# Miniprotein binders against q9h3h3: the designs that were tried, part 49

Target 1, 235 residues: q9h3h3
Amino acid sequence: EDGFTAEHLAAEAMAADMDPWLVFDARTTPATELDAWLAKYPPSQVTRYGDPGSPNSEPVGWIAVYGQGYSPNSGDVQGLQAAWEALQTSGRPITPGTLRQLAITHHVLSGKWLMHLAPGFKLDHAWAGIARAVVEGQLQVAKVSPRAKEGGRQVICVYTDDFTDRLGVLEADSAIRAAGIKCLLTYKPDVYTYLGIYRANRWHLCPTLYESRFQLGGSARGSRVLDRANNVELT

## First folded at step 21 (miniprotein)

Design GV6
Fold by ESMFold2, fold request of step 22:
Structure GV6 (fold): chain B 235 residues (1-235), chain A 102 residues (1-102)
Amino acid sequence: as target 1 above (235 residues)
Amino acid sequence: DPEEVEKLLEKLLKLIERMIRRALEAIERGDKDEVKWLLIKARIIIYILEELTTDPELRKKVEEVLEKLRKAIKALEEGNLEEVKKILEEILEEIKELIKEL
């Protein structure tokens, strides 16, 4: 019944950012090594703090796969944050269009599809499918949280490089579904993350830009994507 | 729920403290990129605190920390790591005081 779940998850994610990551980097590691790496480090067994019996002896913040074509560019995040602060004192309205323009102006265009899964076979299977899609070039970069507490959900983040490119976002959704993933997906532009804007914000902004639902026999034959900001079905 | 908000405030303040300590370590290694990203993240946490804060006195102190973060970021852009270190040590002491005042 707590309305601050997103803020707690954000804090946990930022804490995890500061600990070591387990990374499979296809730019420097042969693709043939992926299956062994996945078997060694299933996300349901990699523990946040290196528990006895874990594959890891040290803390792990994230497990990540970088694709062959991954070319990171976060844009001008410091300039974005400065402009955001100035905007708030300017008296100008803060709307989804305002956030979009800030993101474009500062080239902070990345975003991510998110899925939340309980620890176990389904999580490990979903992650393996995503990781293979990244190494095979259908996706560019993804990460998954390690197990932090028994029974807690873990998150897989699948990044795209431009949230304003609807076709690119929809192509990433399709690649995720082709990996056999049927759970709810939500899409959040990184601009909202860098500005600390979550579900319960004073501007009534919706940080979830898209939702994707799997359904057999739908118009997209397995994926139905809703644009939450504009209340428009894309598929 | 005021109790749930206060627990989240404490969690966020402790996270800033950890980020500042890590940034001070990064300065000792000369890792300017790590300092930059830690300050970006600290700014995000300040934005979350500003949304959560209902106490005017706490709000004022959080804004003072934000102003110091702006100065630290400017000093980092100028390559003045000694000034960044000085400002981060000041922020660290202010954050520790804020945690105790909860």
Scores: ipSAE 0.853, ipTM 0.937, lowest interface PAE 0.5, mean pLDDT 90

Design PS2
Fold by ESMFold2, fold request of step 22:
Structure PS2 (fold): chain B 235 residues (1-235), chain A 102 residues (1-102)
Amino acid sequence: as target 1 above (235 residues)
Amino acid sequence: EVRKQFEELIKRFEQAMELIEYLLELAERAAKNGDTIKARIILYIAEAMAEQARKIIEELKKLAEETGNEEFLRMVEEAKRIIEEVEKRLKEVQEKVKEALS
């Protein structure tokens, strides 16, 4: 809503990052244990701050699944931030091309598909499908927000290694759709996150690089994917 | 009614100040944990919010001047004092994070 909704969501995400995470790590945990873990920690019931009666007694920032091939590499984020600050003091215009070049120069190339779902069976079912795709190797890493006290939509994030690799981004979209997910997906490069750039920003930048909409007639991937920066359909 | 518009803007300004204070607390927590990358993200957000709060003050000032309402003028001066103090804290936290970088 009017005022500071985007900034509140950003602050909540920053706080969540710093609280404990519940992680299923396929690199150290047998895949046969996944179903029991999902049943113990459904995202619609895991509470942000450990409410009475929830499966967790302590705060949980995120629920995450790491695939067997997950190898984290954020790139030169400190250099990215320093260059960003220098650019702003220069007074030069900030454009989407500027952000893309900063990301490439500093090797900060990861990004994520985002989906928003109301708490309940539908959310838990979608998360279970995504978690299985990660453990089976179709996706590398995903996370989901816990239940907020006021209720409201929760977010599932599915990461990819390189936002400039359009085929890799489209493969992740296809894997998400194969899990039966039909809602709108939006893709945000991590460079926007590391620079604190959200939709209500002073440069009027759009942090959403790609949109994916499920089509009944579909392609081989079952999606129509739009490149928002260039207004070009990829599918 | 101009009074209703003024009161609504004051409420938005107060909400911005509360959120900036929370963000500064989060930035200090991130810095104490050694996560200077996250501290800088949070400070980018806080600085952008301070800029938006300054724009709210300009709207408040216009409404106060249009009416000549002395109560409104006093509230604008109080808002200016508040944001000046918050911006001072913001710069202090920015300096702490910058000094922590090696």
Scores: ipSAE 0.820, ipTM 0.903, lowest interface PAE 0.6, mean pLDDT 90
Fold by OpenDDE base, fold request of step 22:
Structure PS2 (fold): chain B 235 residues (1-235), chain A 102 residues (1-102)
Amino acid sequence: as target 1 above (235 residues)
Amino acid sequence: EVRKQFEELIKRFEQAMELIEYLLELAERAAKNGDTIKARIILYIAEAMAEQARKIIEELKKLAEETGNEEFLRMVEEAKRIIEEVEKRLKEVQEKVKEALS
């Protein structure tokens, strides 16, 4: 992998956030319309810039599904960023505990399970399973990146409300596994995203708090979850 | 082998500069759209990339000094000028975002 891949992907994600989204909102749209919507906008065919022959003629940043219990409340992100800048200016030590405390103080507690998949049937099937789980209330919100480059991986993000709630994080993993997803999952708190903390950060902070690996014949959850901060298995 | 290492570091530096330029464009776009949160995120990434670029310059400098190659020394000085210009632009965008917060 070429240098700065994580930062490049972050830049592309930020660019995508500024373009229009294709959204299925279960709060306003009947669940019975989900299958037709998924058929109309399969993520492997939706193109980032609205290429000729794609389902979309205009640029699409993300494809998203909102559950009935979805709330867009992200806490005090501006206050978080201000406190972060002040902390950097102070020269005080920065640890994962520091970021956790900042997140709690500013109520910026959301996080996401991430999976990267090649374009094609496996991606579309994975997305359909997740979208159904969101509409059925097993998950609250998810999004998938559109097709950008030939052979490039697409990312599915499944959000949770509180990265400090281990049970909630594990429940989301279980719901993803129940939807038939078998790939590697990584969990990242949004606080790391809001503060621009990626793999090559000067504080050597790891933005991935959890990893989930599918396990055949294992516990009822069908996965093994590792706490990367403590190097402890949770499952 | 040293030449190959130097050329690889130059390539990485160029990649870092390209990414910073793209990030600055995105930050300006976000700021223009009134999305100060996103603009700040992008700028944090740009700052981190600038720090990485400086580390690459230090490695380039070390190799240039070890070899005494005048061409390598000139390339290091050029890289320093480039990063200084980019950092100046980064600061200008940061100030624009701060003004929008106020």
Scores: ipSAE 0.860, ipTM 0.933, lowest interface PAE 0.5, mean pLDDT 93
Fold by ESMFold2, fold request of step 22:
Structure PS2 (fold): chain B 235 residues (1-235), chain A 102 residues (1-102)
Amino acid sequence: as target 1 above (235 residues)
Amino acid sequence: EVRKQFEELIKRFEQAMELIEYLLELAERAAKNGDTIKARIILYIAEAMAEQARKIIEELKKLAEETGNEEFLRMVEEAKRIIEEVEKRLKEVQEKVKEALS
């Protein structure tokens, strides 16, 4: 809570959104070019501001891969934001149900699985697996942050189109795990992003809707996915 | 101990002001690019931070009054002047974004 860590991360993400992106767009680029592109721009080596020795000489906000079937649809975000502002002047309490209803009403249904990894081979390997899954059509769109100057953890975001479609969210989790990713995954609906709501928010809302843990070393293999709001296992 | 608490709160307040000013630059950049949705996201974050900074000032005032320390009381008044200036700038950016919407 001290030092406004969540707010700094949010500001950095907003700035990154507006800086140039490195994009592999399968809708316009042959899939056979993907491996060369991944080798040129590993996320552990692409730097946020173009540090000496990095593959990029200019700032990079995000590294992204768009699948052949990716058709971005944010929904009625402007209406969502207007309704949010009106709600706050109404004096009614803000609850997790409030956010869900706003998202449904305005068709702002997208969300993303998030994973955090330190720079290095593990991050680059995970990203390459995700990028291949996107180009092959098992996932629709993903992005990864470049390396920050302080060398902190980087984030991979894997998007889905409807956080209320539990089967679709679980299918994306399965595709991520099939890429060999074993770390904790958390799922954040985009409605929280569009309303500027992060973990240190004044309503004490939890922007994480689902949590996925890889099951290794037990009698069953596969993901265990928990609905954080209801404390209910989905898998 | 009270002096350490006061200095820590001042440091957090200064960090908040610096970050709000950065957010306002980002919001203006987003608005200039025609991205009023992103500008509003950034302004929501800045508004929340200004509210938190006001709460820090309340804590600073409480500590200054408990000790009767004149230096602390002057620092509280300076913090109030600073946030008033920042909030004025916040309103100006909000109005620019509102104009872009209509």
Scores: ipSAE 0.801, ipTM 0.893, lowest interface PAE 0.6, mean pLDDT 89
Fold by OpenDDE base, fold request of step 22:
Structure PS2 (fold): chain B 235 residues (1-235), chain A 102 residues (1-102)
Amino acid sequence: as target 1 above (235 residues)
Amino acid sequence: EVRKQFEELIKRFEQAMELIEYLLELAERAAKNGDTIKARIILYIAEAMAEQARKIIEELKKLAEETGNEEFLRMVEEAKRIIEEVEKRLKEVQEKVKEALS
């Protein structure tokens, strides 16, 4: 793995954000149509650039499912970015607490659980479980990356409204685990994304706040969640 | 062993430059689409990559000076020229985005 894998994946994600999305919106589409939509657009077969024989003929950036309670409001991201640039210019120390306060001040509180899976049945099954949980109202919104030409791992992102609400973050983890997903999950606030903060940043900020590991016979949630900032188990 | 380390650092530098160029293209595309938020995100990543490239050049310079190899010294100077050009382009894109925010 080259030392720039995270930045490369970020660049590809930014490129994907600018291409058309395949969206199932539960606010406008009956839940009964979800299974047909999942069968038509399995993430392992949907290709990033619309390869011959794929379900999509045109480029697809993301495959997404919007729940009934989904709101696209991400707060004052422009104000957040301006404040961040001013802070850098000031030479003041930057800490995880600084970013948390900036996020709160600008109402940029969304975050996401992330999982990386190889293309195939396990990915499609995981996505189907997540999509159902979103449509049923257990989760608000999720997206999955399409298949890349190189056949690399695909990412599923499951969003929560507030990274400062530990209960809400844990509830989303529980819903993901209830969908049958057993892989490692990492939770990242969107404030880190909006400020371009990835691994090996000059401020030594860790963009991963939580880590969830599946546990057999463990808590009622079926996972162990670690607060990475404080190195404390939450479950 | 020093030669191998130098060649590995050069390869890493080239990868960083390729990624920065791609990021700059994406930032310009985002700006043209009116997505200034995304353009700024991409530029932050490009800035971080430029900082990493500078660190690689410092390591390359150290190895070149330790060996006294004239070829390595020339390659370091070439890398400095490349990063300076890329940083200039980065600054130009940043100014364009800043103007679009005003």
Scores: ipSAE 0.862, ipTM 0.933, lowest interface PAE 0.5, mean pLDDT 93
Fold by ESMFold2, fold request of step 22:
Structure PS2 (fold): chain B 235 residues (1-235), chain A 102 residues (1-102)
Amino acid sequence: as target 1 above (235 residues)
Amino acid sequence: EVRKQFEELIKRFEQAMELIEYLLELAERAAKNGDTIKARIILYIAEAMAEQARKIIEELKKLAEETGNEEFLRMVEEAKRIIEEVEKRLKEVQEKVKEALS
């Protein structure tokens, strides 16, 4: 019931990665087709396994939008994983600095802003705003989970190229807020995902690097961004 | 009350075994698709779960010894046999993925 929640969520995400994705790829699809695509596949109505009455008849793992400038570059993930395995057999301690150094050494620098929303209009509206920002070039790539049968929260992921480049991460936060999104955002570097390190891990590492909270009295982009690693406000 | 605590731990252990078996299926599926990166991610998660399951067995042993209950002791030995078999399967999948890397 309450054991292994993070591991269950991780397993579901891994399974979803391997099922078909619904993709709007601005590199090959005219931007004028985006609104029709969003209307056909609202994330609150696209079901994980193709339920009767949904717009999809087949399983869908993720709904994604690729911007015109999207160029996939995960870095040396195989080398990262090999180094990680060697490190663990060495008996050396695992710290946040360890993960940062591995990521830099192997150029596995991508990360993502995450938001969690209940199914419904708010989710579909937020996703539509994010998808438009991607097609318009303010963001590069985003995905959203489909609706699960239990009707729980769904996740929108907005990717950035380099978690060590604070300006780039903050620019993505600003673009998300400009799309009208006011919920809590958390930022997770992809190195944690590639090493299977989630909440409640045995090293007590915190995979969330930044938190963003919308405030009326904040910066010009309306965010207050906290660096969780150093407990310092960036904005 | 110790019996209820023991039964809760057994439930958690069984949940861990079920999830590890599912993760191993997912890792093999990723490997068959040529996605060794994802297979390794999944196996990292499965390894961490096996370690947690071993800690659950340690707690079960303490409760069984505290009560002197022979039924509990027998269940602990059965749990040990189950996790040994699951860990063997985990290693077999790890070797399949390692071979795919070469």
Scores: ipSAE 0.823, ipTM 0.907, lowest interface PAE 0.6, mean pLDDT 90

Design PS2
Fold by OpenDDE base, look of step 21:
Structure PS2 (fold): chain B 235 residues (1-235), chain A 102 residues (1-102)
Amino acid sequence: as target 1 above (235 residues)
Amino acid sequence: EVRKQFEELIKRFEQAMELIEYLLELAERAAKNGDTIKARIILYIAEAMAEQARKIIEELKKLAEETGNEEFLRMVEEAKRIIEEVEKRLKEVQEKVKEALS
């Protein structure tokens, strides 16, 4: 990867978070309307800045689907950040264990499976599968980035409530695979995002906890999940 | 070959500076919107990028000193001035965000 791609993508994601979202909320909208909404706002056609001829005339940061069980609880992120700054000032060693403990202490436990796909039919089909899984209650919440002007890869994020719950993380992987997704998946806790920890971090921390690879004819899960911290296969 | 390496490092430095400038703009926007959480995230990334830029300058300095090339030495000094200015701006934005948290 040339240069600071991860940090650039993070900056773009932060910018997108500040723009309006297109949201399907299954708590307030009948599931029967999902197909019409997906047809109206296919991710490959929704543009980041509302280009002429796109489904959106105004900027869109994210396209998201909220399940019936979705609860927006991010924990004490402000307390987490304050504790993090104090820790840095102390000069104490920072390890993955340190971040885990900070996350637990401040109840910042959310994480996400990430997949990167080129714009087009395959992306829209993948998103439709994920959106359906969310509305059907197999997943809690997901979002996808709109199409950029340069036509780069779009990202789908599928969230879990607790990155420390290994079973919950693996169940989400299984649901994603059941939706027909075959690409590489990486799992990142949100605590790393909230603390600005990406690839070029000075502590050499890996923000990816898990990696999932599709497997034909394998176990009931259809994937191999690797624990990156311990370099152990879980599946 | 040394010239090529030096030019590649300069390019990386310029990319880092461009990204930091963009991040600072985003942080100010987030702060103006009252999103102090997002402002802090963006500033943490900017700090990390500034650290990377300093590392690039050290590599540039090493190459310049090894070759004794006066042009390279001048470019290193210019890069140092640029990063110092950016770090000053970063600190100013950080203080504004801290004030908003108090």
Scores: ipSAE 0.862, ipTM 0.934, lowest interface PAE 0.5, mean pLDDT 93

